# Designs tried in a protein design chat: miniprotein binders against q53ft3. Part 56

Target 1, 195 residues: q53ft3
Amino acid sequence: MFGCLVAGRLVQTAAQQVAEDKFVFDLPDYESINHVVVFMLGTIPFPEGMGGSVYFSYPDSNGMPVWQLLGFVTNGKPSAIFKISGLKSGEGSQHPFGAMNIVRTPSVAQIGISVELLDSMAQQTPVGNAAVSSVDSFTQFTQKMLDNFYNFASSFAVSQAQMTPSPSEMFIPANVVLKWYENFQRRLAQNPLFW
Short names: E, the ipSAE of ESMFold2; O, the ipSAE of OpenDDE; V2, 0.75 times the mean of E and O plus 0.25 times the DockQ between their complexes.

## First folded at step 5 (miniprotein)

Design mtm
Fold by ESMFold2-Fast, scan of step 5:
Structure mtm (fold): chain B 195 residues (1-195), chain A 83 residues (1-83)
Amino acid sequence: as target 1 above (195 residues)
Amino acid sequence: SPIQEEFEKLMEEARELFIEALELYLKGDKEEALRLFRKAAELYLKAAELAIKNNDPESYKRAIRYAEFAQLYAEFIQRELEK
C-alpha cells in the first residue's frame, strides 16, 4: 500500500505489516538521512474516513524506539516529504506503536504508518520541524516524481483489475516501479521542467 | 542554419547529461550526478548564447530555464555533500 523513498537509496515498496493497521519501513544507517518521502502506491486507497499517520523512530541508547509524529498521508494527499534531521533527540511524542516494543540496532531507524480515523488524526500535532514547510527544487522534483508514479500505478492497477474476472487482491509488481521510472525519464528527456 | 544546428546539438547533449545525472542521483552516485548536472548547465548556457546570436528569444528562454533547473539540482546535491 505504501512506499518509502530516501535520496540515493532504492525505493522501498514492501512495508512490514506489524498489525492490521500498522506498517513499518526500516531505515538503516539513518544518521546519513536528511529527508524521507512517504507515498501511497495507488493500488489500494484508505477506507472511507481514514488516513495514515506517519511516524519516525530511532533507537535510544538502550536500543528502544523513540517515536515521533511527522505528519499524515490521505487519499487526497497521497504523498508527503519529511525532514528528519534534527529529530534524533531523546524525546518522543504520543504514538500508537507503544505496545509494539520493537528493539532495533543503534544505526537503524524506522518509518511507521498507522491507519487511523481522519477525525482522530485532526486532533494530533506533528513535531515542529518535521514537515517540509519550504519547497526547494529537490522537494518539487520529488513531489512531481511521486505524482507521476501514483498516476502511473493507479492506471496500471485499473488495467490489472480489468484483466482478471474477479480480483481478490491488489499489489504493485516490481516491473511497475521500473516502467514508471522509465516513463518519467522519457518525459524529462522531452521537457526537463515537465509539469 | 549552422547556428541552429549547433544549438540543437548542445540542447540534445545537455539533455542526455541531465537524464544521466538524474539516474546516477537516484542510484546514489551523488558526486558523479553533481558533475553531470553542472556539465548539463554549462551546455544549456552555451545553447542560450547561440539562441541570442540567432535572434531566437524563445529558444533562449527554454535554454535558460533548463540551465536553471540543472543548477538548482546541482546546488541541492552540493549542499548534501557539504553536510
Scores: ipSAE 0.000, ipTM 0.108, lowest interface PAE 15.6, mean pLDDT 69

Design mtn
Fold by ESMFold2-Fast, scan of step 5:
Structure mtn (fold): chain B 195 residues (1-195), chain A 83 residues (1-83)
Amino acid sequence: as target 1 above (195 residues)
Amino acid sequence: SPIQEEFEKLMEEARELWQEAIELYEKGDKEEALRLFRKAAELYLKAAELAIKNNDPESYKRAIEYAEFAQKYAELIQRELEK
């Protein structure tokens, strides 16, 4: 039904269906994540009058998830990009034994998708400055990722061509792709707007 | 209570039919998917009746909402079959 993409990580296309109308993606090591893309796979559309509300949650000081509305996906707008870095906040920073609270708190956040009536969705207001939900924004993000990948890979083509000079065929080792993901993730952690 | 147990059984059976209907739709068996979504809606409506008898408004709301969603998916498939 849905997919979830975080820069520098493998795309997730197998959501956990926790109810008929509710789907969840786990985001481990969420403190390193700045942006998330949520999109429809196109395998089944929403019925007429329905859409998906996109939520983000992280564990509070008691380990309970706190859900925040990020935005929406619909048949007419099947993808959206969200900035979640500003939504990560720990409670109980005034607790004398903060280290004990850190050990107890899970390090996994979640993206939740709730299938809802469009009329119900129209009554809701997403959290401020979280959503960048346009086709243009998704296209821009995708193009930047593609450009970054090809520029990085191309920079290694010369040394590989020196070893196996084949003008009609190129070989890209799997570790070059892994190095690109590591470099992109590191840069994203330093400056989420570099991409 | 016995009424609560029957409610949960109906909700579970309806959920299984819903999941099977999605799988059938993805495999291209739209006619069978339609049949299962309609059957799921029927079971959710029966569960809603039990929730009323059990004075459980939250369970009633959930069952009615799922019945409506199952009906909307059935309408989607019916329209695709008519094309």
Scores: ipSAE 0.423, ipTM 0.794, lowest interface PAE 2.5, mean pLDDT 74

Design mto
Fold by ESMFold2-Fast, scan of step 5:
Structure mto (fold): chain B 195 residues (1-195), chain A 83 residues (1-83)
Amino acid sequence: as target 1 above (195 residues)
Amino acid sequence: SPIQEEFEKLMEEARELFQEALELYEKGDKEEALRLFRKAAELYLKAAELAIKNNDPESYKRAIRWAEFAQKYAELIQRELEK
């Protein structure tokens, strides 16, 4: 249902489901992370009237998890960029994950997604300046997604010397992927909203 | 309480079916996913009835919300199968 992306790392698409309405991604070495992207995969939408509240958790000085609301994802806005650098440590707040027995690993942060009614989400207040949703943030998100896709696709590229002929396999030439990537970057630079 | 334990057991059984239905939907087994979403909805509704008997409105709202969630996914898959 969901994906989680950090620049320079492999995308995560398999969240751990810890309750009917709660999903978690682990973020190892979180001290090096500035931004996290949370998005819907597009195969399974939310039913109408529902969306996801996005939380971030890190271990405080006592090793206790501290959950903070970052923002939301919905069918109408299926991706969001969050800045997690600079979030206060040791600040406790009311949150839906508090009573859950979530496996705690020292030095690993988590992204949590709670599936909720849109009306309930409208009544919640995210921590200040965590969400980044300006035109500049959209451009940055798009560039990171392009980089992630290109790197993923390129990981399957092979030379003729390395190719094993197979009648059942479908191949896309690497230069076609590169051409698409360059065309998209060019158009994005001219107009970030061309899509 | 015994009633609360029964409620949580029904919710857990429904959750397992719901999770399996999502996995089947992702794998393209829409017919089986539809069946399990419907089964999960039935168990959530039974949990809701138990919450009424226990005079627990918050548990009732939670169970009803998830029954509706499962039903909406079943309707979505049914529409996809009809196209």
Scores: ipSAE 0.000, ipTM 0.327, lowest interface PAE 10.5, mean pLDDT 72

Design mtp
Fold by ESMFold2-Fast, scan of step 5:
Structure mtp (fold): chain B 195 residues (1-195), chain A 83 residues (1-83)
Amino acid sequence: as target 1 above (195 residues)
Amino acid sequence: SPIQEEFEKLMEEARELFQEALELYEKGDKEEALRLFRKAAELYLKAAELAIKNNDPESYKRAIMYAEFAQFYAELIQRELEK
């Protein structure tokens, strides 16, 4: 039902369902993550009157999750971009995941999605600086990002002829770009509903 | 506009950090390169936020792509250092 995209990483399209109405994505090495995109996978809409509250969780000093409300996704706004860099340890939001028994794994954060009534979601306040609105639809964003990342990186990729330092150019190893693109294409092929 | 000027300043600062990080990486100063790639990514993402506020999708895509490049280098270097 949901997808999660982190800058520089493979898209995740297989959320762990931890309750009838709750889904989780793991974010390993989360301290290097600045933005997360959460989106619906297209053909499976929320039931009428329902939407998804999006939470971010990181382990505190005791290894317990601290949940913060980032924002919402709905049938009318099926994708959202969230900034998670700079979110503080120990500041938790009111959250529906309860006192879940968590086993701490080092440097792993989570995105949680709770399916809730739209009326309930309207009464909640996300952390003020997390949501980043896009003027593009997510379909356009994802497709353009893939095409532009591959094309743009290829134009700046290091070749044998261009392995010279230049202060005006960006240089990305071509094999790194190709590997990322191939892995993303493989993910899309495994889930043809991702568009 | 003030938003466009701030966007351009962030993109230029990030570009300078990115280039310095590449030079450090090629010289074998991986820890400093990692720090600068992470800083460059932060600035590119700030620029992306300004582009969204300024209703400029092309500038947004460019800033995000540069952030992706910086993140790729940071991940590669981090893995090398954790060896």
Scores: ipSAE 0.005, ipTM 0.134, lowest interface PAE 10.9, mean pLDDT 66

Design mtq
Fold by ESMFold2-Fast, scan of step 5:
Structure mtq (fold): chain B 195 residues (1-195), chain A 83 residues (1-83)
Amino acid sequence: as target 1 above (195 residues)
Amino acid sequence: SPIQEEFEKLMEEARELFQEALELYEKGDKEEALRLFRKAAELFLKAAELAIKNNDPESYKRAIEYAEFAQKYAELIQRELEK
């Protein structure tokens, strides 16, 4: 249903479904991630009146997950890019003597998608620092990301007869990827803020 | 083996139904998509039974995982139809 893309990393298209309405992507080595793209694959639309709330989770100083609302994806806005570099936990306050002030947590963050009613989503406010500040820079970045994703995904396309079932892994037809790419490019060209 | 050939056939039939269900759902044919996701789940479960019989835990695991995928998609569609 969903995909998650980070520059320089393998695209993820097989979210872990943790409930009927909740999906999660793992982001290892999240301290090195500046931007993440969340998008719908185009295979299954949201039911009428519903959309997806996109959350980012990182370990706090005690190692417990902290969920922050980044934004939304809907049938009308099926992709979004988020800047997460300002939202991540980081290092600081270490002293060579006395008590340690930093708890070192696992380096894995998560993107969570919760399928919710559009009316409920309209009442929520995303974290302010998630959006990219420059439209031109964002457009250039998304063009490069889209090209990278499409070329990479297409290089691994296989026929239905060649597909081998794998747990927690989905294979999508190349024409679905192409259709999504063309639709996203068209919409981005019409309005670079449509996401 | 004969059991392995039958397993493969069931998995292929189930995957075809699963793919058709996804296409129907994308077109907005929710009722037919729901029916096919349920049918796909049934066939994946039958394949899982054959994998157990054939003492193949890896094939069993795959069949069960795909059955769960089909069931979760069916549950999402059923929830929408109940509104």
Scores: ipSAE 0.000, ipTM 0.086, lowest interface PAE 21.3, mean pLDDT 68

Design mtr
Fold by ESMFold2-Fast, scan of step 5:
Structure mtr (fold): chain B 195 residues (1-195), chain A 83 residues (1-83)
Amino acid sequence: as target 1 above (195 residues)
Amino acid sequence: SPIQEEFEKLMEEARELFQEALELYEKGDKEEALRLFRKAAELYLKAAELAIKNNDPESYKRAIYYAEFAQLYAELIQRELEK
C-alpha cells in the first residue's frame, strides 16, 4: 500500500504489516537520515473517511521506541516529505502504537503508518516543522530526492560491477535501475503528486 | 552461529532466484521474471527478520537493500506488463 524513500537509498515498497491498520518501514543507519518521503503506491486507496497518520520512531537508551507524529497522507494528498534530522532526541508524541507489542529491541528507527479516521487525524498536531506543506517546495524537494536516489543507485551498480569476481556477490545491472528511474521521472512529470 | 548460517543460506537462495529472474527478463520472459523477483524479495525479507532477531544491523542492511532492489525490478516489470 505504501512506499518510503530516503535520499541516497533505494525506495522501500514492502512495509511490514503489524496490525490490520498499522504498517512499519525499518530505517537502518537512521542517524544519517535528514528527510523521508512517505507515499501511497496508487493501487489501493484508503477507505472512504480514512487516511494515514505517519509516525517516526527511534530506540531510546533502554531500547524502547519513542514514537513521534510527523504528519498525514490521504487519498487527496498521497505523499508527504518529512524532516526528521532534529527529532532523534525529542519527547514522544501521542500515538496509537503504544498498545502494540512491536519489536522494541532492534537498534533501527522506524516509520509507522496508522490508518485512522480523517476526523481523528484533524484533531492531532504533528511535531513542529516536520512536514513540507508547500506544493512548489514539495515538487522541488521531491526532484532533489529522486536525483540523490539515482546517484546512489548508479554508484552502487558500478561498485558491484567492479568487484573482484566472487560467487557470493550479486551483479546489479545499471541499465535496469536507469530505466526504472526514467519511468518514474516520466510519471512524476505528468502528476507531481501521483505518489 | 546457527542463525548466521541460516541467514547466509537464505541470502544465497535469494541471490540464485534473483540471477535467474534477470536472465529471464533479458530473454523477454517477463511474467516468469516477475514471479522470481517477488520470490527473491520474500527470501531476502526473511533473512532480514533473522538479522533483526540476531541484533545484527549490518546483515539487516544488506538483506533489506537486496530485498528492496528485487521489489524495484518487480515494479519495473509490472509496469511494463501494464502498458
Scores: ipSAE 0.000, ipTM 0.131, lowest interface PAE 12.1, mean pLDDT 66

Design mts (at its last look DockQ between E and O 0.76; V2 from the best seeds 0.00; counts 0 for: pae E 1.52 > 1.5)
Fold by ESMFold2, look of step 10:
Structure mts (fold): chain B 195 residues (1-195), chain A 83 residues (1-83)
Amino acid sequence: as target 1 above (195 residues)
Amino acid sequence: SPIQEEFEKLMEEARELFYEALELYEKGDKEEALRLFRKAAELYLKAAELAIKNNDPESYKRAIRYAEFAQKYAELIQRELEK
């Protein structure tokens, strides 16, 4: 139903379903994570009148989980980017996840998604620094990542005269990288979540 | 007690049907998913009746919440099938 993506890591598409209406993703090495993307896979929508409240959990100095409301996903807003780097020292909030109701890994942070009525979600307030994102914010992050990739890849361009005769080595013409970059940017502008 | 044991049995049976219904829906088997969501909702409602008999308002609220959730998925799938 949901996916979870951290830059530089494989996308997670297999949430642990801990209740009929609750899903969890583990985030190992959470101290190195600054942003997380939560999105709907598109195979199962929310029922009419419902959506998802998205929470972040990390262990406090005593090893106890601290849950914070990051924001929401809905059928009309099926993805969001959340900044979590500033939350690893924050205070907890009221949340629907109990420590005894979910299999927990205390040394690992978690993303929790609770499926709730939209009216119930309207009464919830995210933690102040958490909600960074719309799809437009993810587009900006992705643009910077793609610019970095293009600059990096183009530094390895070689001319035909510089290539070796070895049959086991492959070369990439520099304009192929540029065309990929232009195509990828166009697709991203049309659908920022096409990956 | 016997009522509490039956309540827990119904809730677990309903949960298993609910999870199977979600899996079927994800795979595109909408007709079977609809059937299982409806059955899960029925079992959650029976569990809610037992919670009333047991004077357990928290169990009642939980059973009703899951019954309504299953019903909302059934309604969603029914509308998709009528398209």
Scores: ipSAE 0.650, ipTM 0.885, lowest interface PAE 1.3, mean pLDDT 78
Fold by OpenDDE base, look of step 11:
Structure mts (fold): chain B 195 residues (1-195), chain A 83 residues (1-83)
Amino acid sequence: as target 1 above (195 residues)
Amino acid sequence: SPIQEEFEKLMEEARELFYEALELYEKGDKEEALRLFRKAAELYLKAAELAIKNNDPESYKRAIRYAEFAQKYAELIQRELEK
């Protein structure tokens, strides 16, 4: 039902279901994580009037979990990006995960998703600065990434006259990259969430 | 107490059905998933009745919450099957 993504790591698509309405992902070496993406897999939607409250937990100095509400995912907003790097000094909030006696290693944090009524979710207040994902921010990020890639790729562009024979290498014409870039930009402009 | 034991038994049985229903739903077996969600809901409701008899409001709330959740999935799947 849910996926969790950390940059540079394998995507997690198998949450541990700890209750009918609660799912948990483990995040090893959480101190090196700046952002986490939580998303619906698209296999199972939320029922009508329900969504997911996304929590982050890290062990305190005593090894006890500190839970903080990051934000929400819904059928209308099936993915969200959260910044977790600055949350280490935050106070714990009320959380629905109770005293889960999960033997936690000090380096492992958790992402918890609680399926709740949308009305109840509306009464909850996420920790400040955790929710990064807006359509605008995503568009800006994607545009920056596209620009970065294009600039990077174009920096290696050479004319045929400048090419050194290398039979072991495959070459992609620069115009192919440009066309891809233009097409992607067009799609992004039409619908930032086209995928 | 015997009532509490029966309550927990019902809740556990319902949970198993609920988990299985979700798995089946994810695999595309909507009809069987629907059946199991409905059955789970019935068990949760039965558990809720026991909680009332036992004057246990917390257990009642928990059972009702899961009953409603199971019912909502059943409704969702039913609508999908009707399309």
Scores: ipSAE 0.778, ipTM 0.932, lowest interface PAE 0.5, mean pLDDT 86
Fold by ESMFold2-Fast, scan of step 7:
Structure mts (fold): chain B 195 residues (1-195), chain A 83 residues (1-83)
Amino acid sequence: as target 1 above (195 residues)
Amino acid sequence: SPIQEEFEKLMEEARELFYEALELYEKGDKEEALRLFRKAAELYLKAAELAIKNNDPESYKRAIRYAEFAQKYAELIQRELEK
């Protein structure tokens, strides 16, 4: 359903499903990560009136996860870029991952996606105290991340005749990746200060 | 209690069907995914009924939430199949 991308790393397209409405990606070596992209694969859209709330967690000194709301993905906005540098504080936002037994390893952070009703999502406020990067450095990073994702994903493109069945693997049509890339570049050109 | 044990059994059976339905939907097997989402919704609603009898509003809310989600996915797939 979902994908997660960090510049310079392998894209993740297989989230761990931990409940009917909850999905998790592990982010090892969190301290080297500044930005994360979360996106919908396009295979399963949200039903009408639904979307996904995106959370970030890092284990505190006691090994307990502190969940912070980063933002949202919806059918109308199926991808989002989040700045996670500086979110190592020991205080979290209201979150739906409360009593879940999530195994934590030191230096491993997590992205969580909770499927919610859009009305419920509208009542929530993402954390927003991240320091402002210079416009040039952020734009350059975002463009390089986009290029890295497109090039990496496209490097695995095969014709359907070349596909070997693998029940656990998901495939994204190369044209869908290209359309996402072009749409994102257009948005960057129109709104370079959207971050 | 016996009612709580039956509730948890129904919730777990429904969860397994829900997970399988999402996996099938992701792979493009829409007809089978639809069938399993409908079956999951049925079991979640049965669990909700038990939660009412057990006077457990939190379990009821959880069961109803997942029943609603299963129904919404089923409706989405049904619409896609009718195109």
Scores: ipSAE 0.714, ipTM 0.909, lowest interface PAE 1.1, mean pLDDT 78
ESMFold2-Fast, scan of step 5: ipSAE 0.696; ipTM 0.903
OpenDDE base, second read of step 6: ipSAE 0.759; ipTM 0.926
ESMFold2 (binder alone), look of step 10: mean pLDDT 91; pTM 0.915
OpenDDE base, look of step 10: ipSAE 0.769; ipTM 0.928
ESMFold2, look of step 11: ipSAE 0.612; ipTM 0.873
ESMFold2 (binder alone), look of step 11: mean pLDDT 91; pTM 0.914

Design mtt
Fold by ESMFold2-Fast, scan of step 5:
Structure mtt (fold): chain B 195 residues (1-195), chain A 83 residues (1-83)
Amino acid sequence: as target 1 above (195 residues)
Amino acid sequence: SPIQEEFEKLMEEARELFQEALELYEKGDKEEALRLFRKAAELYLKAAELAIKNNDPESYKRAIRYAEFAQLYAELIQRRLEK
């Protein structure tokens, strides 16, 4: 249902489903990651009145996971970019992943997605400075590029679903991800002032 | 059928190798990731051969597509290693 993209890494489309309403992506060597993109594949929409709360978790010095709320994805806003650099020292957020609170491998972080009622999500406060603002023209351009990538990925995922019923086996060709990333990097280099 | 059981076994073994390759690539072990993507592609191709022998064109298409993805990932890594 979901995809997770880190610049310079292969896209992940096979989330681990840990409960009926909870999905997790592993992020090895997370200290080298600056931004994470979370998006819906477009094959399965959220049920009416529902959305996804996006969490980030890293292991503390004792190996215990510290969960932080980054933001949300919905049918109306199916992709989001988050800055996770600097979150390691942050305070944990209220989260629904308590039952999955196990000691994790050092240097492996997680993105968690919890399917929740939109009314419940509206009561939650994401950690500051994680979500990329849509206030300026560069942010708007970046959102358009993410939308273009999402639309392409969704189209491909639909085609893939016609060949196999298993969402965990959906793949995005690496060359397409590479081309998108190179285009994004060129735009970023053109105007670094926006970051 | 025995052929269908062998097909599913090959597909699952290839999937496990593919996922391990993704993890290794993200951890920076590009050489090992390349090796596993190539192994996954090989198993997907063997599954495709079984699907053709079993007169199952949909399973064949599925196996070929995954073999193609594994090969594309291997090609991308190979290019990065040559850089």
Scores: ipSAE 0.000, ipTM 0.086, lowest interface PAE 17.6, mean pLDDT 67

## First folded at step 7 (miniprotein)

Design n1
Fold by ESMFold2-Fast, scan of step 7:
Structure n1 (fold): chain B 195 residues (1-195), chain A 83 residues (1-83)
Amino acid sequence: as target 1 above (195 residues)
Amino acid sequence: SPIQEEFEKLMEEARELFYEALRLYEKGDKEEALRLFRKAAELYLKAAELAIKNNDPESYKRAIRYAEFAQKYAELIQRELEK
């Protein structure tokens, strides 16, 4: 349903579902992260009247999670970029996540997505300055990024005839995702308008 | 409590159906996903009735929330299949 992207790292598209309405991504070595992109894959839309609240969690000095509301994704705005580098010493926001993953490693943070009614989301206040970009250009960037990724990855897809175990499943070499991401980042750095 | 045990059993059965329905929907198996979301909603509503009888407002709210979500996903899929 969702994807999570950090500059210099492989895109994550397999969130862990921890409840009917809750999904999480692990972010190891989070102290090196400045920005996180959260986006919808386009495979499942939200039902009408629903959206996703995006939270960031880091372990405090006692290893307990501190959750902060970053913002929202919806069918109308299916991607968002968040600056997290200034949030690691703040107070937690009101959050719908309980005692999830109570055993935490010191350097691993999480992105949490809670599927909620839009009316409920309207009553919530994100932490200041988490959302960074203008909506139109970022939405276009994310859609073209997804299109570019799927076109690039599919060019390396092996036929089912070349797979003996589990022939009904498609396998993409892990390195193909990394190559696409590195190429996209390089081109973006050389010419920000290349997309 | 026998009522609490029955409530928890219904909630867990509904959750398993809800998770499977999302997986099938993401895979593109809309007809089976629709069937499972509808079944999950039925079980969540049954659990909600037990929570009312057990005078447990927090369990009732949780069951109703998930029933509503399952119903909204079912409605979405039904509309997609009719287009």
Scores: ipSAE 0.707, ipTM 0.905, lowest interface PAE 1.1, mean pLDDT 78

Design n10
Fold by ESMFold2-Fast, scan of step 7:
Structure n10 (fold): chain B 195 residues (1-195), chain A 83 residues (1-83)
Amino acid sequence: as target 1 above (195 residues)
Amino acid sequence: SPIQEEFEKLMEEARELFYEALELYEKGDKEEALRLFRKAAELYLKAAELAIKNNDPESYKRAIMYAEFAQKYAELIQRELEK
């Protein structure tokens, strides 16, 4: 349903589903991460009246997770880019990941996605300055990241198809990545500020 | 309590169906996904009835919420199959 991308790293398209409405991506070596992109793959849209709240969690000095609301993804805005470099010493936000509040490895952060009713999401306040708002920088960055993701996923799909029959790993079809890439490019061209 | 154990068993069975339905939907097996989302919704509603009888409003709200989510996914798939 969802993907997570960090510049210079392998794209993640297989979130760990931890509840009917909750998905998590692990981010190792999070201190080196400046931006993350969270996006819908386009295979499953949200049902009408629903969307996803995007959270970032990092371990504090005691190894306890601190959850912060970054923003949202919806059918109308299926991708979002967040700057997390300024958030690694802040206070937590109100969050639905109470059951996920366990001591983590000190250098591993998480992206959490909570599928929620849009009415519920409207009552939430994202942490300040997480969303990237500069039009030119935002457009340039997302274009490069999309190109990197598409090229990597296409290469990965071909390489994995050639390697091993029935691997234990999940493989995503290249056409799914292509469809997502084309749809996002179209939306970005029509409205660079759609997310 | 025995009622709480029955509630949790229904919630667990519904959750497994919900996970399976979402995976099938992701893979494009919409007809089977629809069937499983409908079954999950049915089990969540049964769990909600037990929570009411057990005077547990928080468990009731959780079961109803997941029943609603399963129903909304089923409605979405039904609309896609009709197009």
Scores: ipSAE 0.615, ipTM 0.888, lowest interface PAE 1.6, mean pLDDT 78

Design n11
Fold by ESMFold2-Fast, scan of step 7:
Structure n11 (fold): chain B 195 residues (1-195), chain A 83 residues (1-83)
Amino acid sequence: as target 1 above (195 residues)
Amino acid sequence: SPIQEEFEKLMEEARELFYEALELYEKGDKEEALRLFRKAAELYLKAAELAIKNNDPESYKRAIKYAEFAQKYAELIQRELEK
């Protein structure tokens, strides 16, 4: 359903599902991460009236998760870019992940996605320091990341006849990746702040 | 209580069907995903009924929430199949 991308790292497309409505991506060595891209794969849209709230968590000094609301993804805005560098330690926002029993190591942060009603999402306020620093820097970063992701994903494209049975692997149709890439580029060119 | 144990069993069974339905939908097997979302909704609604009998409003709210989510996904898939 969702993907998570960090500059210089392998794209993640297999979130850990921890509830019917909750999905988590692990971010190891998160202190080196400045920006995170969260996006919908295009395979499953949200049902009408629903969307996803995007949260970031890191372990505090006691190993307890501190969750912060970064923003949202919806059918109308299926990708978002967040600046996580400079987020304050020990500060949390109200969040739906509560006392989740999620296995993690002390040096690993997480991106959480909670599927929610749009009306509920409209009442929530993301943390202020998740905003990007400038439109030009953000646009250039986004274009480079988009190109890197598309080229990487396309390098693994194979015909159906060349696929071997592998239940442990996930396969995404190449046309889904291409259409997402083209749509994102078009939107970014029209309005760099569309995310 | 016996009602509590039956409630938990229904919720766990429904959750497994919900997970499987999302995986099938992701892989493009819409017909099977639709059937499993409908089955999950049915089990969540049965669990909600037990929560009422057990005077457990929090469990009722949780069961109803996931029944509604399963129904919304089923409605979405049904519309996609009808196009």
Scores: ipSAE 0.707, ipTM 0.904, lowest interface PAE 1.1, mean pLDDT 79

